# VH-VL binders against q9vpl3: the designs that were tried, part 10

Target 1, 224 residues: q9vpl3; the task's number for its first letter is 25
Amino acid sequence: RGKINIQRPKAPHYERARVVAVTQPKYPELPKAKSCFKTRAERTQQQQENPYNEIIAREVRNWLDHSRLVAFFHLSSITADDIFRVRVQLHKQNLHLKSYGSKIIEQAVKNTRYEAIVPLFHSNHCIVFSPDPEKTAALLRIVRRVPQMVLLGGIVEETMLSRNQLVAYAQMPGLHAVQAQLVQTLSQAPGHLIQQLQAHQNSFVQVLDVHAKNQMNEETPKST
Short names: E, the ipSAE of ESMFold2; O, the ipSAE of OpenDDE; V2, 0.75 times the mean of E and O plus 0.25 times the DockQ between their complexes.

## First folded at step 28 (VH-VL; framework fv_anetumab)

Design t28 (at its last look DockQ between E and O 0.30; V2 from the best seeds 0.59)
Fold by OpenDDE, look of step 28:
Structure t28 (fold): chain C 224 residues (1-224), chain A 119 residues (1-119), chain B 111 residues (1-111)
Amino acid sequence: as target 1 above (224 residues)
Amino acid sequence: QVELVQSGAEVKKPGESLKISCKGSGYTFTNYWIGWVRQAPGKGLEWMGEIYPGDSDTEYSPSFQGQVTISADKSISTAYLQWSSLKASDTAMYYCARGELWGYYFDYWGQGTLVTVSS
Amino acid sequence: DIALTQPASVSGSPGQSITISCTGTSSDVGTYDYVSWYQQHPGKAPKLMIYDVSERPSGVSNRFSGSKSGNTASLTISGLQAEDEADYYCSSYTSDSTLYVFGGGTKLTVL
């Protein structure tokens, strides 16, 4: 009984070879493993169709609508631990640190008064929300210690503010005091304008009077 | 106009306690930092620490931690720097300065308080 | 210890432009734009000249300008005047510990 050479099996008889060739299960080419790398287009499409994104977008809108203070930050090489620490500190002040994807933000603010914030979200960003605009100073002080958080701007009392304006706002005397100052300044401006306008008119009248007097004096014949 | 006015020059002996003051005016005192800076004779500026008078949040340089105490009384717009026990090495000019809330700079400075510690 | 390094002294003639450098570590001047410059005349308090690398406070002459490249910040004084003779200090906050630090100072002499 000839040793079955398992390393070089004798070619099967022609008929058997044909049967084997025909009966070989055509394994469907394993779908080329859809490269786990969904094309940017596929990722974008999947993100658009994800009901979860809509829910999150609604959440973002809700935060925006109920917050009197909103601050936008760029995150530069910050660790998760650092973010956590900052979050805790902010939370103690009733400041809520949230992070959302750019697409979610876009969806959330589309066709809203907040649409102008979309350009701020091209990279890693976070948002801080607060119902209390008086917490602006506290927010700024906390994040001042976190250089990885770059303040881009914010919304205070439905007004969009630049970074510098936010700082200025936080450094100003209370809103009422500023309003009072503004009112005072505005009340003084018309008075000054009126005075200046009146001064010119009065000067003009004086010049005219002098001119008239001079003409009258010239017309008075020297009664020889 | 923003102004920081510091207390007058002090002459003390080693071991004595000292508290110097810095009064701010012309701005909302509680909304800015107050920093303290030491300058030894003929030497450079040294940041000692700062306080936010609004809530008395205080930060110290490691070199001055435990050596001095920075405090503030917002009711009178005054910041303080104090020593429990002066050393001869504490002889220096001390400046208070207003720090912007967000920025890392001091935009207004006091006139300085000269502290001389000698036996 | 975070140190900002400045030249001990620089000199220039009236009308010239001079530059003072401030070199820090990558965690300080090199990483963030929190560099400030102070001028100090003898027997006087320091005065803020530049903040945030290149911003000028109100009332500061446009002859003073600031820049940064890499981990080196620079203060440039154009059209040098006799009144510019003073000590100049750079400053920055550290990224790790939120410490404010000053450079060693540079004595500017106007010849």
Scores: ipSAE 0.697, ipTM 0.842, lowest interface PAE 0.8, mean pLDDT 86
Fold by ESMFold2, look of step 28:
Structure t28 (fold): chain C 224 residues (1-224), chain A 119 residues (1-119), chain B 111 residues (1-111)
Amino acid sequence: as target 1 above (224 residues)
Amino acid sequence: QVELVQSGAEVKKPGESLKISCKGSGYTFTNYWIGWVRQAPGKGLEWMGEIYPGDSDTEYSPSFQGQVTISADKSISTAYLQWSSLKASDTAMYYCARGELWGYYFDYWGQGTLVTVSS
Amino acid sequence: DIALTQPASVSGSPGQSITISCTGTSSDVGTYDYVSWYQQHPGKAPKLMIYDVSERPSGVSNRFSGSKSGNTASLTISGLQAEDEADYYCSSYTSDSTLYVFGGGTKLTVL
């Protein structure tokens, strides 16, 4: 789904190169002669309007729009070898580890419901994208062995979730198990099916209520 | 309600084998970690290792690697800790404890299994 | 190797505030917010009191609070009560060897 965010042959290498270019403070495309003669204010203004920034911001927006799972992490000190191993493990599960500059993230989410995520990217960070929300458990299991990736929260099916809500979501019964129960019930009786669906719906509603209460508890400041 | 119920106390001789159990209920057993924690009499807590029953991914403390085996049977929501040859120094209380999928703490603990190894 | 240092004992009178320290290194306390605290009464299983340095599980009294500064985490119990008399353990998950580490424990005595 989309050539650059779903097609796998180039994704990890290409996406790493693009992210690195975005996070670099230098802009090799900027005309050197023009920047040498400009005032500081003019240089800053040109950097803010750089078309390369808009291209990368569109990439981020495309990832956000086409990923049913997005997870945000603060990234503590980690070796290049360790982060590479983590990216390979994640890629095997169709989980795509990326990092973008905070200005690019702000530009990407401007005038969207996701503006609230911008403060997460003022510090060292990384983001994991995936088209498959069922991979949330696999993501969290992999990164649990990587304490340098500190989970902040995520987006699942266009809903912003806190850290505790994302973990609770990943720990819910799988949709496949519910679908398998539905098929077996249809071979037995229609009335039993309605009863099972109502029970599973009540379970999901109760999980969402727990998530909302956890969000209220998170109104209390956490230690750093 | 989340509950971890462990097997009963054991009295063994050195050299004997033993397998103790921890049954989880009230949650999706395969979606949480189960850790094992030892407490020798009058001593503190020692993490032994953990398992993710969903795929049997297992990790051991270096102090216990090769000393014990951690396993799980997800069909009956039960984790196990086992020794092939007990030593007197294995006399301790053994707890199982649940860890969330992502997080670095144990939110629910079993009642403990006292293992006594004496000649 | 990596160890978390706690005082062997702490005492206080009812109504006072007391603090239990847990000192480690950057790899187990300083860099990450993965410190948790457990209360254990005699003959009972440990109970989670604080996680992520300062977060309190549902059902734990707000008299219990956690903090850290540098490589030292602290558990503070305000309004000390007789029921608080127990052993207290800190723990963390270290990046050095990807394992849990417990402190040696602190016996809290209410006078």
Scores: ipSAE 0.665, ipTM 0.835, lowest interface PAE 1.1, mean pLDDT 79
ESMFold2 (binder alone), look of step 28: mean pLDDT 92; pTM 0.949

## First folded at step 29 (VH-VL; framework fv_anetumab; also named t31)

Design t29 (at its last read DockQ between E and O 0.24; V2 from the best seeds 0.66)
Fold by ESMFold2, last read:
Structure t29 (fold): chain C 224 residues (1-224), chain A 119 residues (1-119), chain B 111 residues (1-111)
Amino acid sequence: as target 1 above (224 residues)
Amino acid sequence: QVELVQSGAEVKKPGESLKISCKGSGYTFTTYWIGWVRQAPGKGLEWMGEIYPGDSDTEYSPSFQGQVTISADKSISTAYLQWSSLKASDTAMYYCARGELWGYYFDYWGQGTLVTVSS
Amino acid sequence: DIALTQPASVSGSPGQSITISCTGTSSDVGTYDYVSWYQQHPGKAPKLMIYEVSERPSGVSNRFSGSKSGNTASLTISGLQAEDEADYYCSSYTSRSTLYVFGGGTKLTVL
């Protein structure tokens, strides 16, 4: 489904708080309410942070606008060497591994059709962007070897897909697969090529029909 | 419908070679994993390895690395398990099974190929 | 070495509920939801009953359910029937060595 369905996740915020308590001396202060007003320093810090947040949010929007494929993952503990190797493998396929804070994602998708993705980013995560939706199978094959990257779902051709829908999309026969089968058939003995071309034409028509239905199913109505 | 059809039972002598097959139909063969699973007589299941026929990416269990070869011919939607020199300990039932592109489970299984190695 | 531990056998009467356990480590059971359960009748190929800890494939009775607590996954069969008599295997894919592992299997006897 579209929500994180990892049983008993350990939230990164909790782990971060424990690390801080161990590595830095803590001044013992009572949890007192000071909510009568915000201090001037707190307001000033919030204002100083907003410009950088919007710059990064614009980067996210730019990736979303120019990527026909976006995939979302929960990222469990993984070594820097392993994630670097994955990033290199993905980059060879024009697949771009990125990570952004949940507040940045919320800013980037606020009041858009993608607003529903924000909960995916409350824990440790990563996102893969690509202009090439045909690379979905390559993406999933590469990350299949990386069980620490738990697939959550994605966006293909501006349509949000659940995990199962994204996997199903990647497993459908592509135009390249049909063309490769046609080339193999043409290398066979003369006389059989006509029969095989007709069979592959029928398969190609079925692939085009699946792509047409995929395009119609991925069309989004204008939202208000 | 999705179907995995394996080659028939084999009776072999130690030292002989063998190649058994698993033909997939009713789905896009090149975008699913094919795993091989061994079951010795009266014993449990053992994963031997897997192949992604789309690009022939192959992985072996450490217990079977160098002892078997897993391959596929995507033009005929067939995966293979091959021994260069059989041992009596290779006597077992061998299953092929399909895995989704992303996912860590086998949703469809072949009927099995019984391999008997005796001298 | 990586191992998934199951009881060798369990038994129950028709209509009862039984539970089969599968114990591993954080790298194969605890951290991820990659546990699956397979049913194997004598002389037959295994059949997927549960995947991703608790998901049922279409065509599998809702009498079968799965769960996980810590490093132990469980398959529960409610309303036990004679046809449920079979061997049951858990499996998972480990993050530590990127391979599948199967449990040793549990023979379910319906009394």
Scores: ipSAE 0.754, ipTM 0.883, lowest interface PAE 0.8, mean pLDDT 79
Fold by OpenDDE, look of step 29:
Structure t29 (fold): chain C 224 residues (1-224), chain A 119 residues (1-119), chain B 111 residues (1-111)
Amino acid sequence: as target 1 above (224 residues)
Amino acid sequence: QVELVQSGAEVKKPGESLKISCKGSGYTFTTYWIGWVRQAPGKGLEWMGEIYPGDSDTEYSPSFQGQVTISADKSISTAYLQWSSLKASDTAMYYCARGELWGYYFDYWGQGTLVTVSS
Amino acid sequence: DIALTQPASVSGSPGQSITISCTGTSSDVGTYDYVSWYQQHPGKAPKLMIYEVSERPSGVSNRFSGSKSGNTASLTISGLQAEDEADYYCSSYTSRSTLYVFGGGTKLTVL
């Protein structure tokens, strides 16, 4: 297998060379302005951030910053009509369904606390925003009827939640109820701990007692 | 512990009305679905419908739409399945089950209510 | 009509591994991973064994596993035990007219 000499690449076959020559995009000779010497990398970096993208990115950021509930969905073969229907339903609940390009999302969340959401936006996605975290259950209930909307996760009260965590959150009793339950649990914790500690001790004592009894039974000589 | 307790067996005649109950406990009743599933003798499971007790959002299977009414009283954590007029073909075991909000599955089931409709 | 098709019966010996298939129509079962499996002993309520194709609820033995290939979901029971003798039902979400559909059920006999 002849070592491909990367230092002196063999001239491509005449036909290949012809095809390459014909398929080479003829870029109009840009006027040799000083800007022509900017490396492709510098040109690509100077890709003028489409002012429009910046505006939209700011919008996305604004939604993120003012929403207490954010849910991320993958859209699988959903029709425009279906999206519209869902949007209307969500809107009635003050839930705002938005769709943005991945690049816009990346730009919007770059160097922010939301940067972790970028991997969620590799395909067709939509985001639902709400100022009210108590609407999580309503959101999930509404979109449950739309199987084309696949829940990926969300942000609730500035906390990123997985799909399962978001569902769990939605199924929890209201914050006050949870807090009450937490307080109750915490108030019972010392008692439970004592009980558990005592249970283990009691179990240990029982095991020891059984062991002691077994040893005593083995030491009783069969009085022949 | 999560538990669904259903009302007792019913023996009815055709044309009679019936309302059976399913009481949930050990969880937040208003934040899970309650589904009803029919099982005719020696037959498979049939989903009838479900209700979200939090707002009484209700969905029916097309086969059972208009045939039964699903309701819930969140104050007593109880879901209901009712018939206005029973048929002999309604003879079956009826299960209530807790439905997860998103996952489209029933994780806890009631013990079932046997309904016998005989002339 | 959206239907889930299961074999009527399967059998196995203790310690063996058996698989129950659930095949749906291409338009519904194949699109989403919302397949669940239920075990039902005679005279008892169904019990959830698997949800979302392969997830196990707490308290369910690791002998039960779920998978899906194309439009066919499968429940595998490894190390078959006498207590596994039951009817097994698959279920799936459907988008068209019915939210839930159950398969016809499979009777598992432990020989």
Scores: ipSAE 0.842, ipTM 0.918, lowest interface PAE 0.6, mean pLDDT 87
ESMFold2, look of step 29: ipSAE 0.745; ipTM 0.880
ESMFold2 (binder alone), look of step 29: mean pLDDT 92; pTM 0.948
ESMFold2, last read: ipSAE 0.741, 0.707; ipTM 0.874, 0.862
ESMFold2 (binder alone), last read: mean pLDDT 92, 92, 92; pTM 0.947, 0.947, 0.946
OpenDDE, last read: ipSAE 0.836, 0.841, 0.837; ipTM 0.922, 0.919, 0.921

## First folded at step 30 (VH-VL; framework fv_anetumab)

Design t30 (at its last look DockQ between E and O 0.04; V2 from the best seeds 0.00; counts 0 for: pae O 6.9 > 2, placed apart)
Fold by ESMFold2, look of step 30:
Structure t30 (fold): chain C 224 residues (1-224), chain A 119 residues (1-119), chain B 111 residues (1-111)
Amino acid sequence: as target 1 above (224 residues)
Amino acid sequence: QVELVQSGAEVKKPGESLKISCKGSGYTFTSYWIGWVRQAPGKGLEWMGEIYPGDSDTEYSPSFQGQVTISADKSISTAYLQWSSLKASDTAMYYCARGELWGYYFDYWGQGTLVTVSS
Amino acid sequence: DIALTQPASVSGSPGQSITISCTGTSSDVGTYDYVSWYQQHPGKAPKLMIYEVSERPSGVSNRFSGSKSGNTASLTISGLQAEDEADYYCSSYTSRSTLYVFGGGTKLTVL
């Protein structure tokens, strides 16, 4: 099932968060100072980009690790005012619109199961993160009115979905509807349904134990 | 079996009101767009607007803004197109059509409702 | 003012391949893959034949295919049959003045 994580996901590793000061080139002495001048802002920008990139790559990993919904878009030409309006509208739904350089994305997903998403970021793009996968329908409805944001696909509950799969997921009835249908079936034939429920309950309890252990205890599972 | 069933043909006089319906079945009605498309006799297709019945989010073509009302009753899986005062130029076939949540095409269409406004 | 331009009519003989064009701009055809094609027989509702330029819905014959080059999308019908005689409309979603726009339609005649 896509909702239940059987394999324990890795939290961001603490060592990868350690960023030592990025060594910048020495400020060279310019014997002909009038021939080649650099502004102070340009030097500061150059010096700070490398450590900023590492911090931002960690931010992307943190978003990926803590978002149960991630959606990827190709972003065509759009005004700053229009993208800002969309960002505000999404933010009201706890949907966080972000853009990152392709090099930062590549660094962030390196050595993860999500390396396959790197080619999506070789062109202009944006990403929407949310902790709440039930917001997928709200996301897609809002973006429907922004043709410049071309849906490419996403990640729901740590499962990569194609565009069509993501749309289909958003259009499915919720788990509560499935559970209500099960309860209705149990009410109609209680004797045989009790036996089926016991079998399904044992399966669900086993899956839930693995999932709860991975989420609540960050320890390696032990073999029998 | 996804199906859109529209209300029957209407013959009206100018100035009268009218509300036509489109009932969706075989799918989760509140999770898809319903669009309305007009086709005047012998003419092409014109998009009028759409509604997302899940939250009643509604959009109109500028050509039809203020001239019709699009609505839905999700408890009976039905979308509506409504005029407060019909004109002879409203004589046309009207289709409802289903759109996916994200996507820019209509995958299922109703059979159409012929509206005739005359005399 | 922005419209998708289709030829008014096209004809072909049974067994041939024919192509119907749909020309617009970068904002409605060129930049995005939002072009769709609909078939409409007389007195019937339109039927989706192609979406997203080249995708074919389940249940649509593989004789129908779609493509795009620049600002022109094309519907190709191979192995032309009498049942293909109908009106064909392209459509797209545009970010300009309307959400959806349809082409003027093309009447296909099978000779």
Scores: ipSAE 0.721, ipTM 0.864, lowest interface PAE 1.0, mean pLDDT 79
Fold by OpenDDE, look of step 30:
Structure t30 (fold): chain C 224 residues (1-224), chain A 119 residues (1-119), chain B 111 residues (1-111)
Amino acid sequence: as target 1 above (224 residues)
Amino acid sequence: QVELVQSGAEVKKPGESLKISCKGSGYTFTSYWIGWVRQAPGKGLEWMGEIYPGDSDTEYSPSFQGQVTISADKSISTAYLQWSSLKASDTAMYYCARGELWGYYFDYWGQGTLVTVSS
Amino acid sequence: DIALTQPASVSGSPGQSITISCTGTSSDVGTYDYVSWYQQHPGKAPKLMIYEVSERPSGVSNRFSGSKSGNTASLTISGLQAEDEADYYCSSYTSRSTLYVFGGGTKLTVL
């Protein structure tokens, strides 16, 4: 009988430890149904009192600078168990789920090209970072099964994308595939052009042939 | 391109120890699970267990728990399956495969290692 | 114990559509569909054909499709070709026990 493992799915040790630390029940035990993420109010309060806000802001900046894929999500009420599962799944794809306070984000992106993301963080949000933009499809595949995570937009290869644009990007073939397709298309282009140029001529010849055949058939005297 | 290359065929006697290998390439080895699957001659696939090379987290099928050891060396992107004492019943093809999550499937497979245990 | 049951064999003629079933116990299905299908030609490693019940990997022919109803997952192969002759295995993962389970396999013969 397989032992029910409450720690499943499997997680990397580091991420597991972090989530466990955050989700560890405090006495008195909080209901598991509550979000494992701090509320905006709680985050704001902590930010005011935390001398390490600058350090955290730097961390955020580092993530932004080293990520080729960044996705922003609104996070509705989610249980600690659910977020843990999501985190583990994402991590196995080299996708890193993070959550920061709005003030920290603001501080992190101030006077940077990312300043436009600040309005996205007025509610409970999370961010997914990845060094690999090819993981966009994988990210969306995972997140689509998490109704508590609502995609707002993202950054891919230093370009800000809307939700729809990000989805479209995920559906695009890889660069090499596109290049291959382009080469194939270009290689076929001369043949297609020739066919198109000759199409009218060929059609005309066919019509003439049919007409000629019909005339020949009409001239054949009914041998009485 | 993602590739898993396994060690060559092995012929052993009962009671001998054996360690076979699976080397991954073309992807981040530490970010994906490696599973081992046994296939006895003329039989179906059997999941033995898996390892996450990033932290060496390992899970076994109950049927294989204590019978084999799964390990990994992330420095050389290699996973291992080992027996301390082989049995004739261990004669089979052994596959390593890369595991993915949410769907929990194996998307890439090694070519297999045939292990023959005979007296 | 999680068990997946497949028919031992199925057969079809070229151009036909065939379906292979994979039936699990209700306890095995869980809240999420972690069903995958693998094709194995003789002497070759298995190849992933379907994952997450109905998703198709890149490079897999659109002739292969997956579905699920109740506790039974199905692999459908349309426009059967000679090259489709192989063994097919379903698999399922259970998050609760962290176990992979394979079906018994189905031998597909193209007549």
Scores: ipSAE 0.018, ipTM 0.515, lowest interface PAE 6.9, mean pLDDT 82
ESMFold2 (binder alone), look of step 30: mean pLDDT 92; pTM 0.945

